VHH binders against Rho GTPase-activating protein gacW (gacW). Designs and how they scored, part 5

Target 1, 182 residues: Rho GTPase-activating protein gacW (gacW), of Dictyostelium discoideum (Social amoeba) (q54g18r699to880)
Amino acid sequence: VTLTDKAQINASTIELPPLVSRSIDLLMEQGISSVGIFRTCASATALKKIKTRFEAGEDIDLKAENVDVDTVAGVLKSYFRELPNPIFPENLHEYFFQAMRQSSNEEIIQSLKDIIDQLSPLECKMIKKLFHLLHLISLEKDVNMMSPENIAICWAPTFFRSFASELLPINSFMIVNYFDIF

## First folded at step 22 (VHH)

Design g48 (from v1 with A33F)
Fold by ESMFold2, fold request of step 23:
Structure g48 (fold): chain B 182 residues (1-182), chain A 117 residues (1-117)
Amino acid sequence: as target 1 above (182 residues)
Amino acid sequence: QVQLVESGGGLVQPGGSLRLSCAASGFTFSSYFMTWVRQAPGKGPEWIAVITSGGSTYRDDSTKGRFTISRDNAKNTLYLQMTSLKPEDTALYYCAKGLYWEYEDYRGPGTQVTVSS
């Protein structure tokens, strides 16, 4: 099934790209306890092999092929890194900065929600699923050694395509407060 | 063209120390985060320490504070002070521009650190 006409699509019918959905599902099951997840990369050869198959349209059963966690994590990051536009484009960055300057966590959370609402329905669905994974990883930091701050270091350049230092606290805040924001 | 040149690697005994240096050129060094990355034989790369443009640091706690990243913006140089070295620290060590540590085009060729008796 193709999802080419956006006027006919609602949130319950939006289909995530297989690379995204399959990768997050595997990482939810097998990646949360993995030491250094997203900080430790797979080999470039392993990443390229899996990426090439997805790009050719294959719906890979990553679990059945026993693709290792670091390879799956790497292909997931590369998908977002290689999007034509970043998930959080530059025109939203000042709104993110303004949100973090609110006087209470509740106001910060509401402002961040308002910014997330600017994303397309597909982007929202992807980010909701992805940040759920990142949140769960952060809850197991004593096992996987990935604090919210370490996860933010791994993902902020990909999410924002920017090195502004202020983006790290924003990213870690959204990971920690997943259930309130998404 | 971004250019990064690492130095200071070598063979050391367990418990020893090394100071790695990274000379940077081709970009405004003081405006970017900088990252130290290592790659053990048969493994993919991993970042081990990050320093912001303002000098704040983030590090992998699995090293238990044995590695300290620092920078000298006047000399366009990044440093990694390594102490209490262990055999599992044996790897090629690279510096990377910004948080682009996964991209080979933004890393130097690396300097080998070998920790053995």
Scores: ipSAE 0.171, ipTM 0.600, lowest interface PAE 5.7, mean pLDDT 85
Fold by OpenDDE, fold request of step 23:
Structure g48 (fold): chain B 182 residues (1-182), chain A 117 residues (1-117)
Amino acid sequence: as target 1 above (182 residues)
Amino acid sequence: QVQLVESGGGLVQPGGSLRLSCAASGFTFSSYFMTWVRQAPGKGPEWIAVITSGGSTYRDDSTKGRFTISRDNAKNTLYLQMTSLKPEDTALYYCAKGLYWEYEDYRGPGTQVTVSS
C-alpha cells in the first residue's frame, strides 16, 4: 500500500461538516438553476435561523423543510467566510499568483493541482465538493445568470480574503476547469 | 477608515432613469475594484455591477443593458447609470470597496431608489 493509497483511503473516510455536505447536496439538487444563486442573498434573519440550528447539532432536513435555496447558499458561504483562516490557506495564495503566470492552460491546471494537493484532507474534500457545485451552477449560466466570473465575484473574498480581486481570474478558471483540476 | 457615501437616489416612475454616485475616501480608490449592491425590502443584498481598477466591468444579467457602472478615479467617485427602471428595482443601493460587498464595513449607508407609478 503506497503512501498515496493511504492518503486516498483516509480522505474517503473524512466526514464533512453536516452544514457543508447537506447544503451542497441540496443546492446540487435544487439550486443550480436558481437565478442569481450566491449573488442574491437571503435575509440575515433567515440565514441566522438555519445556521444556529446547524451549530446546535440539529439534524436538519433542508429539503423536507423547504428551506429556500438562497438561504442555504448563504449559510454555506457564511460557513467558509467565518472560518478563522480562508479555506485556501493564506500561505498558499502566492502559488495561485504563480499559477496565473503560467504560459498555458495545461501548466495552470497542473499548478492548481499542486496547490490542491497541499490542502489538508478535510480542506481538499470540502473544496472539491464545493467547486463541483460551482461548476454545475456555471453550466446553467444561461438559466441562472451566473457565469463563472459572477460566481467568482461571490466567492473570491471567501477564498482569498485580501487578494479576492487579484485572484478573481484564477478563481473563475478553477470553476470552468473543475474536471481537469479536481 | 473606509468611507463610502452614496447619492442620487429618489422616486421615479417606471421607465425612468437615475444616476447614482458613490464618493469614496480613506483608501486608494484607483487601486480597487468597486461594486454596486442593492437590497430590496425583506431580501438580502445582491451585487449588480462590478468595475475593476482598470475599468473592466462585470454585470448582473438581470440589469445588464439597463444599468451601467463607471468610475472617475480623479474624483474618487463610482457611478451607476440606471435606465428603464422597473418597480422591482426598488431597493437601497450601496457601493462597496472591492468585492467585499457582503461586508458592512466596506459599504456605504446606501441611497434609496423607489420605482413606482
Scores: ipSAE 0.884, ipTM 0.940, lowest interface PAE 0.5, mean pLDDT 95
Fold by ESMFold2, fold request of step 23:
Structure g48 (fold): chain B 182 residues (1-182), chain A 117 residues (1-117)
Amino acid sequence: as target 1 above (182 residues)
Amino acid sequence: QVQLVESGGGLVQPGGSLRLSCAASGFTFSSYFMTWVRQAPGKGPEWIAVITSGGSTYRDDSTKGRFTISRDNAKNTLYLQMTSLKPEDTALYYCAKGLYWEYEDYRGPGTQVTVSS
């Protein structure tokens, strides 16, 4: 499945790609308490097996097949990493830097909402579901050992591709303030 | 253009210590975050410590404070001090520029650490 195929979905009833929706659903059920989620990667062979099946159009029941949490997490991250353009492409980075320069959390949040509004409806729906998961993981850091900063370390290269280190603080802020931004 | 060369690995008994080094060239070392990563045979990579350009650190809590990342910007060198080593720490250890440890062009070839009797 390509981004073009995803764009053919009816806009009023936008469906997430099965890889994205099924992966996030499984991780919300089984991954929140997983120590090191997203920091500990599955093997390349385990990832390739699942990725190849999704790319061939298979609707995999990840729960029924008991696919390992780290494999599902890796498949999910690989989906976003392999997009032709990152979810937050370089032409948006200056807006993220401008948001970081705001004086109050309320102004930062509004700037981030404005950035989110520039994404396609499908991209918005995907990142809302993804950041919900990342937020829930961050709330359980005493169990899973994944602080908002550790989660951002895992995801910033994938979200932004360039300037990941410089954008790390705003990435962490988005995870913590999920409900106010999304 | 990025060049990273790890050293300091070897065979060590459980409970032992090692200090790994990563010599960097081809970029302005002092301007970038740096990452230590490990990969056991047949497993995926995991980052274990990150140090900012300013010297602040992020680390994997599962190591329970046994690993300390540091840098010497004058020597363009990254370090990982490892203590109380366990057989589970056996892996290939490599450094990465910034947060891009999952990209081969941004990491070194690694140094083997083997913890066994």
Scores: ipSAE 0.412, ipTM 0.770, lowest interface PAE 3.1, mean pLDDT 88
Fold by ESMFold2, look of step 22:
Structure g48 (fold): chain B 182 residues (1-182), chain A 117 residues (1-117)
Amino acid sequence: as target 1 above (182 residues)
Amino acid sequence: QVQLVESGGGLVQPGGSLRLSCAASGFTFSSYFMTWVRQAPGKGPEWIAVITSGGSTYRDDSTKGRFTISRDNAKNTLYLQMTSLKPEDTALYYCAKGLYWEYEDYRGPGTQVTVSS
């Protein structure tokens, strides 16, 4: 059983935090065509209201409460921003830099698959679901105005915290090549 | 630590122009991307333009190319040239180190731009 097979098997049994799963599901349904999604930030008050309820254990029906797309997007991004360690920790950054220097897309993709296999099963399931959303948003850039580069600009500081500028190209690459990597 | 000081804001009529400046210190300016962000009344901050260490730019498409980001690495200074200003451009304008525009420690205090008749 390979690391790739193990991650696939584990993904089928792992339950995502409600904040993550509910936010991504709503954004996949209602956020793909939203102009400036993730670039336009919600007010701190709106974001804190929803975050506090999720953190208290509430499984909020975001659709029933008509929570706006930008607030949901902000809640989702803040979850990853506030993790004790970034989803792509600094000890993996040198491997991301090494991947960026490969000579072919196939080599870059394989290097990225190897990096992702080092994440925990929960982290892997979260980023697979998240990058699926980011990929779909990038496909609708003519409507939402969010190119892969624009999305990467919005997310790189959250994903990496340090070296966000230097890792922008590989972040954009992962968004574009989602299906080959994840 | 990172220090950023914006200037050049003010009151301008619709259709007018302004040039914002951002003086940077506490880091190797030429090695980092730089970002302009704005925060309109009642809204959260949003990035509007990014310039790479090599001078390439990424801009908010909603401004229709009316805003031009530039840098002078010898002077550790970032610029935003704004033209054809509209009332909806009224906001506090901040510069940020790299792509860290959502982290307040990496932003300046901002300069107010007010577009009104």
Scores: ipSAE 0.292, ipTM 0.693, lowest interface PAE 4.2, mean pLDDT 86
Fold by OpenDDE, look of step 22:
Structure g48 (fold): chain B 182 residues (1-182), chain A 117 residues (1-117)
Amino acid sequence: as target 1 above (182 residues)
Amino acid sequence: QVQLVESGGGLVQPGGSLRLSCAASGFTFSSYFMTWVRQAPGKGPEWIAVITSGGSTYRDDSTKGRFTISRDNAKNTLYLQMTSLKPEDTALYYCAKGLYWEYEDYRGPGTQVTVSS
């Protein structure tokens, strides 16, 4: 059993925060074709209500309660935004820049894989699930009007904070090439 | 300190045009992306147009054919030319530094645009 296999096995046993897992699951089910998903935010009031419930440890059935996808999307994004450090911390940003300098997509993808491998198992699992969602959203861009670039505009500040603009292209690339990277 | 001041909003009839301006100060304007954001009553903010430091633009499809984002780096000013305005375009319009359009600290106070017959 390779170290990679062990890490994957360990990752499979790691539970995502309910806010993250449930939000992504709902969005995968109901949010993929939503026009302007992540670009059009829900009201602050609606977002706060749901967020507060999650923070209180409430087991929320988002689907059963018919929570709108924009609210769920906002809650999800707020989670990552409010992390003490960006999910892609500053110490990794140079590696993203190096990835962008590669001469081929294959090299870029490999560089990104290496970067992702530096994340904790939990972070890796969260990012994998999140980027899967973002990728699926991007595939429906003709319906939801959310191209990979549009999605990246919404998420890059959350992912990279101070280097959001500079790393926007690589963020878009990660969305497009999800299956090759993750 | 980052300062953004939007202007040019007002009341217009459907089909009308407005040109919004955003005066920026407190940072090197020419080095940053800029974003136009709007917030309709009862809704959260949404970005509608982004312009890079180099002048490339990203726009949402709902406004892409009607709204044009531009910038004058010499004047530290961001613009939004709006045409063929619709009632659904009624909102408070913000400019934001970079891509940080969801952060209030990186937005101006906004200018109100009301489209009504």
Scores: ipSAE 0.829, ipTM 0.915, lowest interface PAE 0.6, mean pLDDT 94
Fold by OpenDDE, fold request of step 23:
Structure g48 (fold): chain B 182 residues (1-182), chain A 117 residues (1-117)
Amino acid sequence: as target 1 above (182 residues)
Amino acid sequence: QVQLVESGGGLVQPGGSLRLSCAASGFTFSSYFMTWVRQAPGKGPEWIAVITSGGSTYRDDSTKGRFTISRDNAKNTLYLQMTSLKPEDTALYYCAKGLYWEYEDYRGPGTQVTVSS
Protein backbone atom coordinates (compact mmCIF):
# COMPACT_ATOMS: atom_id res chain seq x y z
CA VAL B 1 0.00 0.00 0.00
CA THR B 2 1.53 3.26 -1.13
CA LEU B 3 1.82 6.19 1.26
CA THR B 4 -0.79 7.90 -0.86
CA ASP B 5 -3.19 5.03 -0.46
CA LYS B 6 -2.70 5.05 3.28
CA ALA B 7 -3.55 8.71 3.44
CA GLN B 8 -6.81 8.08 1.64
CA ILE B 9 -7.91 5.48 4.08
CA ASN B 10 -10.30 7.18 6.43
CA ALA B 11 -8.89 6.32 9.81
CA SER B 12 -12.33 6.84 11.29
CA THR B 13 -13.63 3.80 9.47
CA ILE B 14 -10.97 1.51 10.85
CA GLU B 15 -12.31 -0.51 13.71
CA LEU B 16 -10.06 -1.89 16.35
CA PRO B 17 -10.41 -5.48 17.37
CA PRO B 18 -12.90 -5.66 20.24
CA LEU B 19 -10.27 -7.28 22.42
CA VAL B 20 -7.99 -4.28 21.97
CA SER B 21 -10.55 -1.51 22.18
CA ARG B 22 -12.53 -2.90 25.09
CA SER B 23 -9.47 -3.89 27.05
CA ILE B 24 -7.90 -0.47 26.68
CA ASP B 25 -11.17 1.25 27.54
CA LEU B 26 -11.56 -0.77 30.71
CA LEU B 27 -7.98 -0.14 31.74
CA MET B 28 -8.42 3.57 31.15
CA GLU B 29 -11.37 3.46 33.50
CA GLN B 30 -10.16 1.07 36.16
CA GLY B 31 -6.51 0.29 35.58
CA ILE B 32 -4.72 3.64 35.67
CA SER B 33 -4.23 3.64 39.43
CA SER B 34 -3.70 -0.08 39.83
CA VAL B 35 -0.39 -0.78 41.53
CA GLY B 36 1.94 -2.63 39.23
CA ILE B 37 -0.36 -2.62 36.23
CA PHE B 38 1.27 -4.61 33.37
CA ARG B 39 4.11 -5.56 35.72
CA THR B 40 2.11 -8.18 37.58
CA CYS B 41 1.33 -11.34 35.67
CA ALA B 42 -2.28 -12.26 35.27
CA SER B 43 -3.69 -15.62 36.16
CA ALA B 44 -3.05 -17.79 33.16
CA THR B 45 -6.41 -19.46 33.58
CA ALA B 46 -8.33 -16.23 33.88
CA LEU B 47 -6.49 -14.73 30.94
CA LYS B 48 -7.19 -17.71 28.74
CA LYS B 49 -10.88 -17.66 29.57
CA ILE B 50 -11.34 -14.04 28.61
CA LYS B 51 -9.14 -14.29 25.56
CA THR B 52 -11.01 -17.33 24.30
CA ARG B 53 -14.31 -15.51 24.63
CA PHE B 54 -13.03 -12.55 22.64
CA GLU B 55 -11.65 -14.83 19.97
CA ALA B 56 -15.01 -16.53 19.75
CA GLY B 57 -16.57 -13.17 18.98
CA GLU B 58 -18.42 -12.93 22.24
CA ASP B 59 -19.66 -9.53 23.29
CA ILE B 60 -17.94 -9.32 26.64
CA ASP B 61 -18.75 -6.56 29.10
CA LEU B 62 -15.54 -6.53 31.08
CA LYS B 63 -16.79 -3.90 33.48
CA ALA B 64 -20.12 -5.56 34.17
CA GLU B 65 -18.40 -8.87 34.74
CA ASN B 66 -15.90 -7.21 37.08
CA VAL B 67 -12.94 -8.73 35.30
CA ASP B 68 -9.70 -8.13 37.14
CA VAL B 69 -7.57 -5.36 35.64
CA ASP B 70 -4.47 -7.54 35.65
CA THR B 71 -6.34 -10.13 33.65
CA VAL B 72 -7.46 -7.51 31.17
CA ALA B 73 -3.93 -6.14 30.98
CA GLY B 74 -2.64 -9.63 30.32
CA VAL B 75 -5.20 -10.22 27.61
CA LEU B 76 -4.26 -6.97 25.93
CA LYS B 77 -0.55 -7.70 26.02
CA SER B 78 -1.09 -11.24 24.78
CA TYR B 79 -2.84 -9.94 21.70
CA PHE B 80 0.18 -7.93 20.64
CA ARG B 81 2.54 -10.70 21.65
CA GLU B 82 0.76 -13.18 19.44
CA LEU B 83 0.75 -11.03 16.34
CA PRO B 84 2.56 -12.67 13.43
CA ASN B 85 5.08 -9.85 13.55
CA PRO B 86 5.93 -7.45 16.31
CA ILE B 87 4.33 -4.04 16.03
CA PHE B 88 7.81 -2.61 15.67
CA PRO B 89 9.58 -5.14 13.48
CA GLU B 90 13.33 -5.51 13.23
CA ASN B 91 13.59 -3.51 10.03
CA LEU B 92 12.47 -0.43 11.96
CA HIS B 93 14.84 -0.81 14.88
CA GLU B 94 17.71 1.02 13.26
CA TYR B 95 15.42 3.93 12.49
CA PHE B 96 14.37 4.04 16.12
CA PHE B 97 18.00 4.07 17.18
CA GLN B 98 18.79 6.85 14.75
CA ALA B 99 15.79 8.82 15.93
CA MET B 100 17.06 8.80 19.48
CA ARG B 101 20.48 10.03 18.39
CA GLN B 102 19.07 13.32 17.20
CA SER B 103 20.30 16.48 18.90
CA SER B 104 16.92 17.81 20.01
CA ASN B 105 13.66 16.46 21.33
CA GLU B 106 11.86 18.06 18.44
CA GLU B 107 13.96 16.16 15.96
CA ILE B 108 13.52 12.94 17.87
CA ILE B 109 9.77 13.40 17.94
CA GLN B 110 9.62 14.13 14.24
CA SER B 111 11.70 11.07 13.45
CA LEU B 112 9.48 8.89 15.61
CA LYS B 113 6.40 10.26 13.88
CA ASP B 114 7.90 9.31 10.56
CA ILE B 115 8.58 5.80 11.79
CA ILE B 116 5.07 5.37 13.17
CA ASP B 117 3.66 6.53 9.86
CA GLN B 118 5.25 3.47 8.27
CA LEU B 119 2.83 1.24 10.12
CA SER B 120 -0.49 0.19 8.67
CA PRO B 121 -3.51 2.32 9.45
CA LEU B 122 -4.82 -0.31 11.84
CA GLU B 123 -1.48 -0.64 13.56
CA CYS B 124 -1.24 3.11 13.88
CA LYS B 125 -4.67 3.31 15.43
CA MET B 126 -3.93 0.51 17.86
CA ILE B 127 -0.60 1.95 18.88
CA LYS B 128 -2.04 5.40 19.34
CA LYS B 129 -4.76 4.14 21.65
CA LEU B 130 -2.36 1.88 23.51
CA PHE B 131 0.26 4.55 24.08
CA HIS B 132 -2.45 6.89 25.27
CA LEU B 133 -3.24 4.35 27.96
CA LEU B 134 0.42 3.90 28.79
CA HIS B 135 0.89 7.64 29.02
CA LEU B 136 -2.05 7.97 31.40
CA ILE B 137 -0.66 5.18 33.53
CA SER B 138 2.71 6.94 33.66
CA LEU B 139 1.08 10.11 34.93
CA GLU B 140 -0.14 8.19 37.96
CA LYS B 141 3.28 6.72 38.72
CA ASP B 142 3.23 7.97 42.31
CA VAL B 143 0.12 5.91 42.93
CA ASN B 144 0.53 2.87 40.70
CA MET B 145 4.33 2.72 40.98
CA MET B 146 4.64 2.46 37.21
CA SER B 147 7.11 4.96 35.85
CA PRO B 148 7.58 5.35 32.10
CA GLU B 149 10.69 3.20 32.40
CA ASN B 150 8.79 0.51 34.25
CA ILE B 151 6.07 0.51 31.64
CA ALA B 152 8.68 0.43 28.89
CA ILE B 153 10.19 -2.72 30.34
CA CYS B 154 6.80 -4.38 30.47
CA TRP B 155 6.08 -3.78 26.80
CA ALA B 156 9.49 -3.78 25.10
CA PRO B 157 9.58 -7.54 24.45
CA THR B 158 6.10 -7.40 22.99
CA PHE B 159 6.71 -4.36 20.83
CA PHE B 160 10.13 -5.21 19.47
CA ARG B 161 10.80 -8.88 20.22
CA SER B 162 14.35 -7.75 20.86
CA PHE B 163 16.33 -6.95 23.94
CA ALA B 164 18.54 -4.24 22.61
CA SER B 165 19.20 -1.88 25.49
CA GLU B 166 18.44 1.16 23.37
CA LEU B 167 14.84 0.09 22.92
CA LEU B 168 13.86 0.81 26.50
CA PRO B 169 14.63 4.53 26.36
CA ILE B 170 12.73 4.69 23.09
CA ASN B 171 9.65 3.15 24.64
CA SER B 172 9.93 5.41 27.64
CA PHE B 173 10.34 8.47 25.46
CA MET B 174 7.30 7.59 23.38
CA ILE B 175 5.22 7.09 26.51
CA VAL B 176 6.26 10.41 28.03
CA ASN B 177 5.91 12.38 24.81
CA TYR B 178 2.70 10.72 23.68
CA PHE B 179 0.84 13.91 22.82
CA ASP B 180 3.66 15.22 20.67
CA ILE B 181 4.28 11.97 18.82
CA PHE B 182 0.77 10.65 18.32
CA GLN A 1 18.56 -25.49 27.94
CA VAL A 2 18.29 -22.44 30.11
CA GLN A 3 19.13 -23.22 33.71
CA LEU A 4 18.63 -20.74 36.51
CA VAL A 5 19.14 -21.53 40.18
CA GLU A 6 18.28 -18.99 42.84
CA SER A 7 19.74 -19.03 46.34
CA GLY A 8 20.14 -16.85 49.41
CA GLY A 9 16.56 -16.69 50.57
CA GLY A 10 15.46 -17.26 54.13
CA LEU A 11 13.74 -15.85 57.17
CA VAL A 12 14.72 -12.35 58.20
CA GLN A 13 13.37 -9.73 60.58
CA PRO A 14 11.98 -6.43 59.38
CA GLY A 15 14.79 -4.02 58.63
CA GLY A 16 17.12 -6.88 57.84
CA SER A 17 19.12 -7.61 54.72
CA LEU A 18 19.53 -10.51 52.33
CA ARG A 19 21.59 -11.11 49.25
CA LEU A 20 20.13 -13.38 46.61
CA SER A 21 22.15 -15.10 43.93
CA CYS A 22 21.19 -16.67 40.66
CA ALA A 23 23.49 -19.09 38.88
CA ALA A 24 22.84 -19.15 35.16
CA SER A 25 23.79 -21.71 32.53
CA GLY A 26 22.69 -22.94 29.13
CA PHE A 27 22.95 -19.56 27.42
CA THR A 28 25.42 -16.73 26.90
CA PHE A 29 24.73 -14.96 30.17
CA SER A 30 26.74 -11.84 29.37
CA SER A 31 24.67 -11.15 26.25
CA TYR A 32 21.30 -10.92 27.95
CA PHE A 33 19.30 -8.75 30.20
CA MET A 34 18.55 -10.40 33.49
CA THR A 35 15.53 -9.89 35.70
CA TRP A 36 14.57 -10.48 39.28
CA VAL A 37 10.96 -11.44 39.77
CA ARG A 38 8.93 -12.05 42.88
CA GLN A 39 5.59 -13.58 43.63
CA ALA A 40 3.85 -12.66 46.83
CA PRO A 41 1.13 -14.83 48.32
CA GLY A 42 -2.10 -14.51 46.39
CA LYS A 43 -0.48 -12.43 43.65
CA GLY A 44 1.03 -13.11 40.28
CA PRO A 45 4.71 -12.83 39.50
CA GLU A 46 6.08 -9.35 38.95
CA TRP A 47 9.47 -8.08 37.90
CA ILE A 48 11.23 -5.92 40.46
CA ALA A 49 14.66 -5.33 38.95
CA VAL A 50 16.29 -5.51 35.54
CA ILE A 51 19.93 -5.25 34.53
CA THR A 52 21.29 -4.92 31.01
CA SER A 53 24.30 -6.75 29.69
CA GLY A 54 26.24 -3.53 30.13
CA GLY A 55 25.20 -3.08 33.72
CA SER A 56 22.46 -0.47 33.45
CA THR A 57 19.68 -1.10 35.91
CA TYR A 58 15.95 -0.56 36.11
CA ARG A 59 14.02 -1.07 39.29
CA ASP A 60 10.53 -1.16 40.63
CA ASP A 61 9.81 2.07 42.42
CA SER A 62 8.57 0.20 45.47
CA THR A 63 11.97 -1.41 45.97
CA LYS A 64 14.25 1.04 44.18
CA GLY A 65 15.69 2.58 47.30
CA ARG A 66 16.23 -0.71 49.07
CA PHE A 67 17.11 -3.33 46.46
CA THR A 68 20.12 -3.37 44.17
CA ILE A 69 20.57 -5.63 41.20
CA SER A 70 24.03 -6.53 39.93
CA ARG A 71 25.76 -9.16 37.86
CA ASP A 72 29.07 -10.93 37.47
CA ASN A 73 29.40 -12.04 33.90
CA ALA A 74 32.58 -13.96 34.58
CA LYS A 75 30.70 -16.09 37.07
CA ASN A 76 27.40 -16.17 35.17
CA THR A 77 25.75 -14.96 38.33
CA LEU A 78 23.01 -12.43 39.03
CA TYR A 79 22.63 -10.79 42.43
CA LEU A 80 19.94 -8.97 44.36
CA GLN A 81 21.01 -7.09 47.43
CA MET A 82 18.00 -6.44 49.62
CA THR A 83 18.08 -4.01 52.52
CA SER A 84 15.50 -2.57 54.88
CA LEU A 85 13.29 -5.55 54.27
CA LYS A 86 9.60 -5.29 55.04
CA PRO A 87 6.92 -7.89 55.66
CA GLU A 88 5.39 -7.02 52.28
CA ASP A 89 8.63 -8.18 50.66
CA THR A 90 7.73 -11.74 51.62
CA ALA A 91 7.62 -13.67 48.38
CA LEU A 92 9.15 -16.32 46.23
CA TYR A 93 11.95 -14.66 44.30
CA TYR A 94 12.86 -15.79 40.79
CA CYS A 95 15.64 -15.08 38.40
CA ALA A 96 14.64 -14.72 34.75
CA LYS A 97 16.56 -14.73 31.48
CA GLY A 98 16.28 -11.46 29.61
CA LEU A 99 12.92 -9.82 29.92
CA TYR A 100 11.16 -13.17 29.67
CA TRP A 101 10.04 -12.87 33.27
CA GLU A 102 6.46 -13.67 32.34
CA TYR A 103 7.41 -17.12 31.13
CA GLU A 104 7.97 -19.95 33.55
CA ASP A 105 10.39 -21.63 31.20
CA TYR A 106 12.78 -18.74 31.57
CA ARG A 107 12.67 -18.56 35.36
CA GLY A 108 14.31 -20.64 38.03
CA PRO A 109 12.47 -22.55 40.71
CA GLY A 110 12.82 -19.57 43.04
CA THR A 111 14.09 -18.90 46.54
CA GLN A 112 11.74 -18.07 49.39
CA VAL A 113 12.16 -14.83 51.28
CA THR A 114 10.14 -14.37 54.43
CA VAL A 115 10.21 -11.16 56.40
CA SER A 116 8.63 -11.53 59.81
CA SER A 117 9.14 -10.36 63.35
Scores: ipSAE 0.768, ipTM 0.888, lowest interface PAE 0.7, mean pLDDT 93

